VH-VL binders against q86l99r1233to1411. Designs and how they scored, part 19

Target 1, 179 residues: q86l99r1233to1411
Amino acid sequence: SNKESLPFRRDVIEKVINHLRENSLDTEGIFRLSGNMESVRGIVKSFAHGEPNLSFEVHNISNALKHYLRSLDPPLIPYEFFLMLLDARKNEDAETIRNIFWKIPSDNRVVLTLLVDLMVKISENSNVNKMNSKNLSIVFGPTILKPRTPTLDRMALMTETQLQCGIIQTFIEDFHYIF
Key: E = the ipSAE of ESMFold2; O = the ipSAE of OpenDDE; V2 = 0.75 times the mean of E and O plus 0.25 times the DockQ between their complexes.

## First folded at step 6 (VH-VL; framework fv_adalimumab_6cr1)

Design e1 (at its last read DockQ between E and O 0.36; V2 from the best seeds 0.00; counts 0 for: pae E 5.7 > 2)
Fold by ESMFold2, look of step 6:
Structure e1 (fold): chain C 179 residues (1-179), chain A 119 residues (1-119), chain B 107 residues (1-107)
Amino acid sequence: as target 1 above (179 residues)
Amino acid sequence: EVQLVESGGGLVQPGRSLRLSCAASGFTFDDYAMHWVRQAPGKGLEWVSAISWNEGYIDYADSVEGRFTISRDNAKNSLYLQMNSLRAEDTAVYYCAKAEYYDTWFDPWGQGTLVTVSS
Amino acid sequence: DIQMTQSPSSLSASVGDRVTITCRASQGISDYLAWYQQKPGKAPKLLIYDASTLQSGVPSRFSGSGSGTDFTLTISSLQPEDVATYYCQKYDSAPYTFGQGTKVEIK
């Protein structure tokens, strides 16, 4: 298993998020439960080609989005924002997080807004789908916010991961303030 | 097919440390959560620790928290358990297990590795 | 922490008998319960997840039922290869606690 990077395709991601917004809010374990591995791989390939194939069971689509976002290089939140966001989260400074968000390039901001709005909608229905803001932050934290150079220090990696998840949790919980 | 192989068990004295490894093959390791479960000789199963695929969630049983550290190296398809300040009560077969998410059922399990803590 | 209590601790039955094992949670866990089989000298094997869903490749004589606090594993017609210890496990939240086990033997 090599770690291939994939290009950022705003139009593809928008279509996939809109599909999930219409079809996933009542789905138990969305983004948490696995899909069919062969189907997920094929769907990710369709995203990379600019031709999203959404004719699959919803868990396959959600897993494909997750894996596509993991494979972006540069990531959805560009590398230069990593340390600033982690520092702002460490200080629990939502105002600074908001200011940093608005410096992110416009195409990335639009996609990030749609993605976090989807997570807000899912978390508001968590009594049905069983995915609260904490669960979603664990799925998406290290998926969309990454360092340019990974640390080799295991304790530092654990701390980074906690802060990455915390930033996504802040995005979800303070959505209307930040976005 | 899917395979989990534990290693690193053996005899150690109380108060010492031991590091267990679990080698994974036959699946995309970095898509799944992993757990450690132990079984003292002649006793039942005891959950020890969990780690999510991206390390965003890590948790421990109260009996080992502060002494044991779970970790993973996704590039090497490997799960680890660092066991410090070992006690006689830690004597057990240690299994690694794969889960869809950190709070789901376990399938499959490895064959286990025996840790004996004795003077 | 939620305690998981299995009953009976052991049982002995004849080939062809219907066997019932219960698992009780001290608080509600919805359907977040799995059953495992462990044969002597072997690693555990998943039988049932989400209280009632049979794992692929598990014989249809195994079934699970229940929700909330009271759960049952049933073997409709005991076979010689079913000699094992059976464990329930909750996974609604940490800790992911197992029951103490039920040993099943053939008379």
Scores: ipSAE 0.323, ipTM 0.787, lowest interface PAE 4.7, mean pLDDT 92
Fold by OpenDDE, last read:
Structure e1 (fold): chain C 179 residues (1-179), chain A 119 residues (1-119), chain B 107 residues (1-107)
Amino acid sequence: as target 1 above (179 residues)
Amino acid sequence: EVQLVESGGGLVQPGRSLRLSCAASGFTFDDYAMHWVRQAPGKGLEWVSAISWNEGYIDYADSVEGRFTISRDNAKNSLYLQMNSLRAEDTAVYYCAKAEYYDTWFDPWGQGTLVTVSS
Amino acid sequence: DIQMTQSPSSLSASVGDRVTITCRASQGISDYLAWYQQKPGKAPKLLIYDASTLQSGVPSRFSGSGSGTDFTLTISSLQPEDVATYYCQKYDSAPYTFGQGTKVEIK
């Protein structure tokens, strides 16, 4: 992907997450349904300037956050934790996942905690918004947890994607244990 | 208009392999989960397999686990079902179906393609 | 796995009759239940989702109710075009099991 990398802005992300917590819990397909791409790009640009534009409808804002997080380099979950998390997921080892989480840099942990907390709240209302833990994991797995070197093999990539999603699912479903 | 068109069905001998395809049109294919459902002649509906839009989640019915492989090519708007080690009990019309999200209802359905496994 | 059981397996009623089909899950599935209609030689058609939400374009004589383990599909006034087999399906999680079906005929 030729996506431009944006600086990591904890303060901006927190504001956006708080906004979504207040305005998106009953929104069908939040983070999955697409918004207006022009609006989304504009909102993402506002993130870079330090003041998020939150005057748009919630799908545009949620998509902006998603795209912003995807563009981060390093990812929200730094590269050095990627293989360890995947291995832990393969072994269905939630304790190891928890231990790895607490080794993540402080600012990243705070943002990750806020983000997953939002996912938990959204998931709890999945009967209305249709975004259960799996659907959220599908969106955020490859978004915030990525390898330093792209996986080129088709089958390996599939397995990787499944593990990425599984890790996010674990974060959501075992939130109080991990965070 | 949303359309799903299955193909690849036919007559095969037990133990052989067959690959089904489902061509999707009229919607953004890579936003949706897809399913295979089959129906033996004169019998009820049986869910076969599910796949998320990014293949992050895949599920199989116990009856086909280890023998069937679901996959998709989002660039080609296509869903596939690789069926190996076919058995007589796999004889059925195979439908592909769209789901708005993973773990939701199926709508719409394709017209189906017939697979007959017989010696 | 959760078992889905429909009742009855078949029924025959007159035009204008109220028809009720029951679907029971062996375990709670909340409202993650759909009803489908299938006519001979045709693909299934979605009627109801989330146990009680009528799909767009489906006649209002169809309705769904229930939650947890017991669900009901009702046709308030049976019409000739309603001759078909009806299936319930759970979609709380995989497997997305169907009921065995209920064949509805007209006397």
Scores: ipSAE 0.933, ipTM 0.958, lowest interface PAE 0.5, mean pLDDT 96
ESMFold2 (binder alone), look of step 6: mean pLDDT 94; pTM 0.956
OpenDDE, look of step 6: ipSAE 0.768; ipTM 0.910
ESMFold2, fold request of step 16: ipSAE 0.095, 0.012, 0.006; ipTM 0.712, 0.656, 0.643
ESMFold2 (binder alone), fold request of step 16: mean pLDDT 95, 95, 95; pTM 0.965, 0.963, 0.966
OpenDDE, fold request of step 16: ipSAE 0.930, 0.928, 0.932; ipTM 0.957, 0.956, 0.958
ESMFold2, last read: ipSAE 0.184, 0.006, 0.019; ipTM 0.731, 0.615, 0.682
ESMFold2 (binder alone), last read: mean pLDDT 95, 93, 95; pTM 0.966, 0.949, 0.965
OpenDDE, last read: ipSAE 0.931, 0.928; ipTM 0.957, 0.956

Design e2 (at its last look DockQ between E and O 0.23; V2 from the best seeds 0.00; counts 0 for: pae E 8.5 > 2, placed apart)
Fold by ESMFold2, look of step 6:
Structure e2 (fold): chain C 179 residues (1-179), chain A 119 residues (1-119), chain B 107 residues (1-107)
Amino acid sequence: as target 1 above (179 residues)
Amino acid sequence: EVQLVESGGGLVQPGRSLRLSCAASGFTFDDYYMHWVRQAPGKGLEWVSAISWNEGSIDYADSVEGRFTISRDNAKNSLYLQMNSLRAEDTAVYYCAKAEYYDSYFDYWGQGTLVTVSS
Amino acid sequence: DIQMTQSPSSLSASVGDRVTITCRASQGISDYLAWYQQKPGKAPKLLIYKASTLQSGVPSRFSGSGSGTDFTLTISSLQPEDVATYYCQKYDSAPYTFGQGTKVEIK
C-alpha cells in the first residue's frame, strides 16, 4: 500500500547506496529477490530516523532501499517531471530526457546519479548477478517515477509502467550522456 | 507446493472474446515472470506471452499481438489472458507457466484449460 | 526471429537403447536452451535448462549438451516411462520459441 509516506533524506540514501556498492555487485538477483519482511520493515524505520542500520544480509538492505524509495512523498523524481519524462520516452528522445534530468532539484539529482551509477555497476557484472539494465529498469521504474494522480484504468497503468521502466533503462544505458 | 490452476476455457464463436485466469500458490508470485503457452490439438507447444512481476516488461508472440492482452494481479496471485477477435487457429489448450526472474525457462506448468473456437 | 528445428520428428526405439534428439537454432543462442518432456494429456515437464543443467528430480539418464546453434538431448538407456514428446525451447530473448517436438515411442 501507499499509507506510510516518508520524507526524503539524502544523507541516509547516500550511505545505503555506498554500502550496496561495496557489498552487492556479486549478489545474484540483487534488488529483485525478496528479503525477510520483518527485517526489511525494521531497516526502513532506521532509514526514516536518519540512522540506517546496515547490519543485515544484503537482500534485506536492497529491499529496504526499494521500499523506502517507494514510500517517498514526493518521489525521488518529483511529480512535476512525470508527464514530461513519459512523453520524452514515448518519442524516444534521450536529449529531452537529459534536459529534464538537469532541471530536477540538486539534492534529488545527486541521489539519482548515485542510484543509477550503482545500477550501471551492477549491470556491468550481470553475468554473475543476473541483473542487466532491463531487469534493473523493471525494478526501479515504478519505484522512483510516479504520477501525482494514479490512474485507475488498467490499460493506461500498464502503458505508464512500461514507459516508467523505459526511462530508467535509458538512464542506465545512456548514463554518461544524461548524467 | 507450487500450483498453477487455469480456468476460463470453453467453446466460443470466431470473433468473440474470452478471458483466461491462472491462480498461483506455493511461491512468492510477484518474484517471477509469468507466461502463457498454448498447444493446438495434436500439435506442438507455442509460446504466447510473457509478463514481468510488475508489468514493466510484456512480450507477445506475433500470432496474437494486438488481439491478446496479458495481465496480472499480484494481490490475488493471479495471471490473466484477455483473448479478443478469436480465430479457429487459436483453438488450443492454454497453459500457465512460471519462469525465473532472469531466464524464461518454465519450471512449473498448470494442467491447462481448453479453448475451442468454432462456429 | 530465431527458428528452432528438432530432428528427428519421431523415432521408435527399444527399451535400453540410447536415444539422441537434436535441436538447431537458426542463429546463436549461447546456452539459453531448455528441454521439456510431455506425455499425452499432461502438461510439459522441464528436464534440462542452460543447455546441460539437469532439473531437480529428473533421472540421470537424461543429459543435454551443446552451445550456440546445435544442441542435443540424450537418454542413455530408454525406459518405458520415457515414451513422450520432447521439445527444445530457446530463452535468450523473446520470443521464447519451441522446437516442433520429437515423438519417442517404443517398438
Scores: ipSAE 0.012, ipTM 0.629, lowest interface PAE 8.5, mean pLDDT 90
Fold by OpenDDE, look of step 6:
Structure e2 (fold): chain C 179 residues (1-179), chain A 119 residues (1-119), chain B 107 residues (1-107)
Amino acid sequence: as target 1 above (179 residues)
Amino acid sequence: EVQLVESGGGLVQPGRSLRLSCAASGFTFDDYYMHWVRQAPGKGLEWVSAISWNEGSIDYADSVEGRFTISRDNAKNSLYLQMNSLRAEDTAVYYCAKAEYYDSYFDYWGQGTLVTVSS
Amino acid sequence: DIQMTQSPSSLSASVGDRVTITCRASQGISDYLAWYQQKPGKAPKLLIYKASTLQSGVPSRFSGSGSGTDFTLTISSLQPEDVATYYCQKYDSAPYTFGQGTKVEIK
C-alpha cells in the first residue's frame, strides 16, 4: 500500500535509470525480485531528497525506483491520458498510442522515454535476465499508468489491468515507432 | 523443497460460502504469482484464478467471476480463495499452483482439496 | 477467448510405441504453451513449458514442439508409468485455459 506521494524529480529518475542501464541488464529478475525492504525505503527517501543513493545492490535500487514511480501523483503518465490510451489499446491502434504519447508533458515524456528505453534493453537480454516485454509490462503497467479514480468493479479492474500492461508492452515492443 | 498444501474443502449446500487456504513453503512466496486450478470429478483441469506477488494483478475465469475472490498473505506464505454463492458445478478438487515468476505455467501443485456442493 | 483443443481425446498404445498428442489454439499464442501429466488420484505434473523446453526431472522420452497455433507432445517410447491424462495449457494471457485432456492407456 503506497498512499504517500513523492515529488517528481526528473534529474533523480534519470540518474537512477542510467545506473540501472549500466548495472542491471544481465540481472535475473530485475524489477521483479524483491529487495530488502529497509534498504528500499531508504533509497526511496534519498530520491525524495534529490540525492539518489546508488550504493546498494541493483534489486534494491530497481525496487526503489518502482516504488517511487508508483507513489507519484499524478503518475508518470498523467491521468488525462489514461482513458485515451486504454481506448487506443482496445483497438490495437499503435498510431493513436504514439500520438497520445507525444502530447504528454515534456518532462514526463523524457522520463517515460528513458524508462521504456531501459525496459527495451532489459527485454533484449531476457534470455539471461528472464525479464521479457510481457514481464516488464506487468511490473510497470499499473505503476506508471493509472486512473484518477480507481474502480471497485472486479471485471472492470481486470480489463483495466490488462490494458495497462498491454500499453506498456506496446511501448516496449514498438519503441522506435512510438518514441 | 517446494510444498503447497491446500485446506478448507468440504461439503456445502448451494448458495453457501467456503474459504480455501494454501500454505506454501520451500520458496520465496512473494516472488511468484499464484493460481487456483480446479478439476470436477472425472473431468479436465480448469483454471480458476490468478494473483500477482503483491495482489496488483488479479484474474478470474468467467465461470467464477463475481463469486470467487483470490487473495494472499505474503507474511504467512498463504494463498486464499473465498468462494461465495457456490453452485453444484463448482464441485471439484481445488489445487493451488505456483507459477514460474510472471509466466503462468505451473511447476508446482498442491495435493488438492475437495469441494462438494450438493443439496 | 482462445480455445484449446487436444487430439485425440483418448488413445491406447503398446509399450515402446511412439505416441503423439496434438494441441491446437484457436488463435496464435506464440510459444506460451505448457504440457502436464496427471495420473489418477494425483495432482498434475509439469512436463514441458515454452512449447518445447523439458522440465527438470522429466524423462527425455518426452518432447514438445510447435508455435503459434499447433503444438505437439511426443512420447518417443511409451512406458507403463506413462499411463495418465495429458493436458496442454496456454499462458500467453488470461484465461490460462487447459485443453480437454488426452487419456493415454496401455494395450
Scores: ipSAE 0.014, ipTM 0.586, lowest interface PAE 7.7, mean pLDDT 93
ESMFold2 (binder alone), look of step 6: mean pLDDT 95; pTM 0.958

Design e3 (at its last look DockQ between E and O 0.04; V2 from the best seeds 0.00; counts 0 for: pae E 12.6 > 2, placed apart)
Fold by ESMFold2, look of step 6:
Structure e3 (fold): chain C 179 residues (1-179), chain A 119 residues (1-119), chain B 107 residues (1-107)
Amino acid sequence: as target 1 above (179 residues)
Amino acid sequence: EVQLVESGGGLVQPGRSLRLSCAASGFTFDDYYMHWVRQAPGKGLEWVSAISWNEGYIDYADSVEGRFTISRDNAKNSLYLQMNSLRAEDTAVYYCAKAEYYDSWFDPWGQGTLVTVSS
Amino acid sequence: DIQMTQSPSSLSASVGDRVTITCRASQGISDYLAWYQQKPGKAPKLLIYDASTLQSGVPSRFSGSGSGTDFTLTISSLQPEDVATYYCQKYDSAPYTFGQGTKVEIK
């Protein structure tokens, strides 16, 4: 694998998400607070090798998942869906967002469903963990939904980032309609 | 050691523009929210703007909306404030500050850079 | 927008006195309230976050209390080095509004 990208491993991501579902719902600042940098890097390597090491404090695991997903190329939501999802969000068209989701390849769709379901569970307990749908969308928006060719226009970049976050927030808030 | 160092302040005439920079070191810059806060001479603290680590959330105080633009370059560990159409009431020390997430307190703060808008 | 009102605007007290500063939000902000200390020519310094949690390295004579709309910063025994201006700040969501400040002096 490349220094700047990692392979998509569905089985690894499923194990990590299931671990977090069982261990993170009451954790304050999950996905937001930092982990130990050396530990997180080592855990990400274990994900990339297909042998996830989950014997760490939960913030290290959540940070490792976040950084692993950021390093995927192609991203969890494949590049060809980027513009159509952003356009559907811009038009406030939840039905089109749902239709696009069901066109995503099945392995990616399963992982995305598990990830967003985890975010729903976390957000439902936000009184305890302090992570609502808006905060989770800011963490995951550009992480899993990326353009193939980054724009150099500052205004367009800001708009794209806001729409990326909006898509994830829609996924969380309308989970049972979309998924 | 976590450090924030502002630069780019100076004397400018009303209606002109100025760009502030904040250089960050000692932490993983792209994991945090960043803010600008200003303080007019002899006055209190006024929040100016916020930006998330991925630029997915950006917000402004009403007093600067449409005139100021916050941005960041995570590769350079730098935060910016583009200030256009400057007014005398924009005269202040400008601080950058770090936050853990969008509903978090500010710690640490930079030492500030002075912007004076005067004819 | 939620307004943050500090009281008093200024005060003078003797060394050893108990000092209280209040901060009132115009609408509920849960415990999303911080207190900062600022000395002349210096950047603000975080004292208290989440209404009542003391920041590391802050002397134990500082304490915070309150939730919802009414918050208090207390200095149990005022010291000469506590001469400063104190600010509350809400951070439940934008805008991240500060109170107008309370100047504390030794008489």
Scores: ipSAE 0.000, ipTM 0.552, lowest interface PAE 12.6, mean pLDDT 89
Fold by OpenDDE, look of step 6:
Structure e3 (fold): chain C 179 residues (1-179), chain A 119 residues (1-119), chain B 107 residues (1-107)
Amino acid sequence: as target 1 above (179 residues)
Amino acid sequence: EVQLVESGGGLVQPGRSLRLSCAASGFTFDDYYMHWVRQAPGKGLEWVSAISWNEGYIDYADSVEGRFTISRDNAKNSLYLQMNSLRAEDTAVYYCAKAEYYDSWFDPWGQGTLVTVSS
Amino acid sequence: DIQMTQSPSSLSASVGDRVTITCRASQGISDYLAWYQQKPGKAPKLLIYDASTLQSGVPSRFSGSGSGTDFTLTISSLQPEDVATYYCQKYDSAPYTFGQGTKVEIK
């Protein structure tokens, strides 16, 4: 299953991220608050067509990006890196995380870098937008970092989720070291 | 009123092919993902296939992958399911369903069309 | 793939009874969970989406709750017209797996 997923469009993602960088840093609850579903659907549709519609309010655009990334298969961070990253996070090993990051395919790595850069900028303005590194990591952890095989054990799943979020948090907080 | 009407079901022998159609009306067809879901007699629901607005995204259940092909004609407001190499276990009522989003619930459903694969 | 498990597989209750059906996902699916009602010989009908949002036109005696891995469909007062098989479905990502169904009958 999932052989033909939504296409990974680096150019579109970059445009959207740039737009959000310019227009969303002071937006309260950016990436957390929901947008209008019809608008979000339309925006995602525009992504699929290769030209992002950026005429909408930033909550709609950010949600569209989030949903689009969520729908990618493989995820933005490819499956083969999932366990390695989780293990590194368990050991609080930022160096290993860094090394793993640089093994990620170039297009994915570029997009991930831009995305996390955006998160860093957002988090730096968390006093206004209320989105700190933890909040952002909760939003994007399970969105861009997923296992190929679902975790069946409930306790393991909880741990996994924490680690997913933790990895993204590490990306944000140690951005200059990792990226 | 949103309406989906399936057709093309029937009795076929194993190994044969069959093409199902779903006629959509009452909504902007090319704004929505469409799905096929089947239900074997006396059994539960099984997702079969999904297709995006313009076929940019297509997905299949493992049980039908390589044998079934989903497609659509937005000009005709129609959804299709080409079923090849049919097996007895493919016997089911096949429903087409509308999805509001690529990852969303199904609403509404068609009335279904019965496909029976038997020697 | 994520497994969807409903419980019970079947139940029989009296008119007016409170009925509860559970759906468990083997992995967290947030609130991307729908409930469907299927009456004999009919197509499924959407009851609840996003785990707890009641579909328009659905009686208020139906409610959904849960997030992550554990979900519940509740019929506060079972009516004769509620005799059907109920299915949960995840739509966090493909495959859009259904639970095995819960058959609800009246005593």
Scores: ipSAE 0.014, ipTM 0.593, lowest interface PAE 8.2, mean pLDDT 92
ESMFold2 (binder alone), look of step 6: mean pLDDT 95; pTM 0.964

Design e4 (at its last look DockQ between E and O 0.30; V2 from the best seeds 0.00; counts 0 for: pae E 9.1 > 2)
Fold by ESMFold2, look of step 6:
Structure e4 (fold): chain C 179 residues (1-179), chain A 119 residues (1-119), chain B 107 residues (1-107)
Amino acid sequence: as target 1 above (179 residues)
Amino acid sequence: EVQLVESGGGLVQPGRSLRLSCAASGFTFDDYAMHWVRQAPGKGLEWVSAISWNEGYTDYADSVEGRFTISRDNAKNSLYLQMNSLRAEDTAVYYCAKAEYYDSWFDPWGQGTLVTVSS
Amino acid sequence: DIQMTQSPSSLSASVGDRVTITCRASQGISDYLAWYQQKPGKAPKLLIYDASTLQSGVPSRFSGSGSGTDFTLTISSLQPEDVATYYCQKYDSAPYTFGQGTKVEIK
């Protein structure tokens, strides 16, 4: 994708997440199934403008959130936390992951808490919506947690991506401990 | 419309290498996992390899692991299969397929490209 | 690895007949199973996903059932255009194994 970077807008993301919490928990394939590409692009533009347009079918809104978060620079989890979180995940150290989470700037923490809480609620209803914690972690890991400088080494990229997904999966599965 | 077009097939000697390409259009390529599936002439379907939307997860069938490498270039909307140390039993039509996420059904499939490994 | 056993390997039936194809997994795969139709010289086409969900644009004479280890594809009234080979596929995790296929012909 050759998308331009988008600014972080806490109030927009909160509105979108709250809308999805009320409207998506029973939706099959939420964050997995595609939306209408024209609608999704228009909705993402409304997020960037600070005026989220939520008058769309729920798959268009979930896809817009996914793509908006992917386009943030810096990402939702700021760059300086990337290596510390990956190392903590490599050691399967949820206590250290929790300690690092609480050092993230407060605006980002609020949004991340709301986003992961949404993912927890979706995964708890996976028998209906077909989205478990692993599926959600694959969508959101590289979306919200990124290195400042991407590696050129293929093996390192694969390892980093597995750790990125593992961090999000830890957030979902250990939500009440970490958050 | 959504399209997947494979290319790069042909006749190759055992022990040699070949790289297949799959060009994607009509959808946001970096939203989806991609797979390779093959079918030997007159035989059934055999899953070959998978890659996640960001190329960070890959899996291979036991029959090709260590010899084949799946990759993608999201900027070019392209999927690849590097096939090294080819054997006669790798002779097949190779399809690329789109999946919604990593562990998913396949829809759509490409047209296929024939690889023939023969002395 | 989970083995997928499909039966029968082939069948012949008349137009209008009810056709049943079965697929058995060697261990449980929940409902993570798809059915595909493949006509000669063409790519496979998705019919059913998640064991029983009909893909958009697929005729309603096709249906899927089952969960766990035992799955069935049913064609309620066979039509001339249904001559094809049918495959099941698991996707609960890698490897994403296919059944060996069932060739359906019309007498």
Scores: ipSAE 0.011, ipTM 0.622, lowest interface PAE 9.1, mean pLDDT 90
Fold by OpenDDE, look of step 6:
Structure e4 (fold): chain C 179 residues (1-179), chain A 119 residues (1-119), chain B 107 residues (1-107)
Amino acid sequence: as target 1 above (179 residues)
Amino acid sequence: EVQLVESGGGLVQPGRSLRLSCAASGFTFDDYAMHWVRQAPGKGLEWVSAISWNEGYTDYADSVEGRFTISRDNAKNSLYLQMNSLRAEDTAVYYCAKAEYYDSWFDPWGQGTLVTVSS
Amino acid sequence: DIQMTQSPSSLSASVGDRVTITCRASQGISDYLAWYQQKPGKAPKLLIYDASTLQSGVPSRFSGSGSGTDFTLTISSLQPEDVATYYCQKYDSAPYTFGQGTKVEIK
């Protein structure tokens, strides 16, 4: 995709996450269902300017956050942690994942903590919103955890995607242990 | 209209391989999880495998784990099931089905394709 | 794994009769249960999801109830076109196990 990278704005992300925490926990398909793309683009632009437009329906806001996070370079989880996390996931090593998390730069770590906290809260209400830890992990795995160099091999990419999603799932399901 | 069309079924000998395909139309394919379900002649429904829209998750029934591989090509709106080391007990009509979420109900179903494993 | 048990395995009733099919999960699955109808030689059709939500286009004589481990599909007034095998299915997590089915016939 030809998405332009946007600057990392911790303050904006926190505001958006707080808004979603307050207004989206009962929303079916939150982060999964698409909003209006025109609105989403506008909201993403507002993030870059430091004043998030939160007047829109929550699907538009959630999708804006998703797209914004996806466009970050480096990703929310910096590139240097990518392989370490994937290896830890392959070994089903939650302790190593925890240790790696705490090595992440402070601003990124804070945002990641808030984001995963939101996911936990959403997943706890999955009976209503239909977004359990798997569904959320599918959405955010490749969004916030990416390699510096794209994987070209089809099978390798599939495995990579599974590990990315698995790591996010671990973040959600073992939140209190990791964060 | 949402449509799912299975293909690739046929008669094969035990130990052989077969690849099933499911062609999807009428909806945004890469937004939905897909499943395979099979039904032996005169028997009930048996879930076989699942795959998320981005292939981030796959699951298999114990009866096919290690032998079957589910995959998809979102650019082609296609779902696949690679079946290796086929056994007589794999004989069934194989259905592909759409799921709203990864952990959700199945709707709609294809009409199925028959796989017969026999010597 | 969670076992899904339907009761009865088969039943025969008259047109207009109230028909009840039960599905029991060996462990709690909340409301992650669907009911399907399969007519001979046809693919299954979704009737009910989330234990009690009627799928669009399904006749109102069909209803679902239950949560946790015990679920029920009810046909308030059995019609000739309802002759089929009915299956419950859990979808809380993999495996997405089906019940063994209930064959419904008309007397």
Scores: ipSAE 0.686, ipTM 0.893, lowest interface PAE 0.7, mean pLDDT 95
ESMFold2 (binder alone), look of step 6: mean pLDDT 95; pTM 0.960

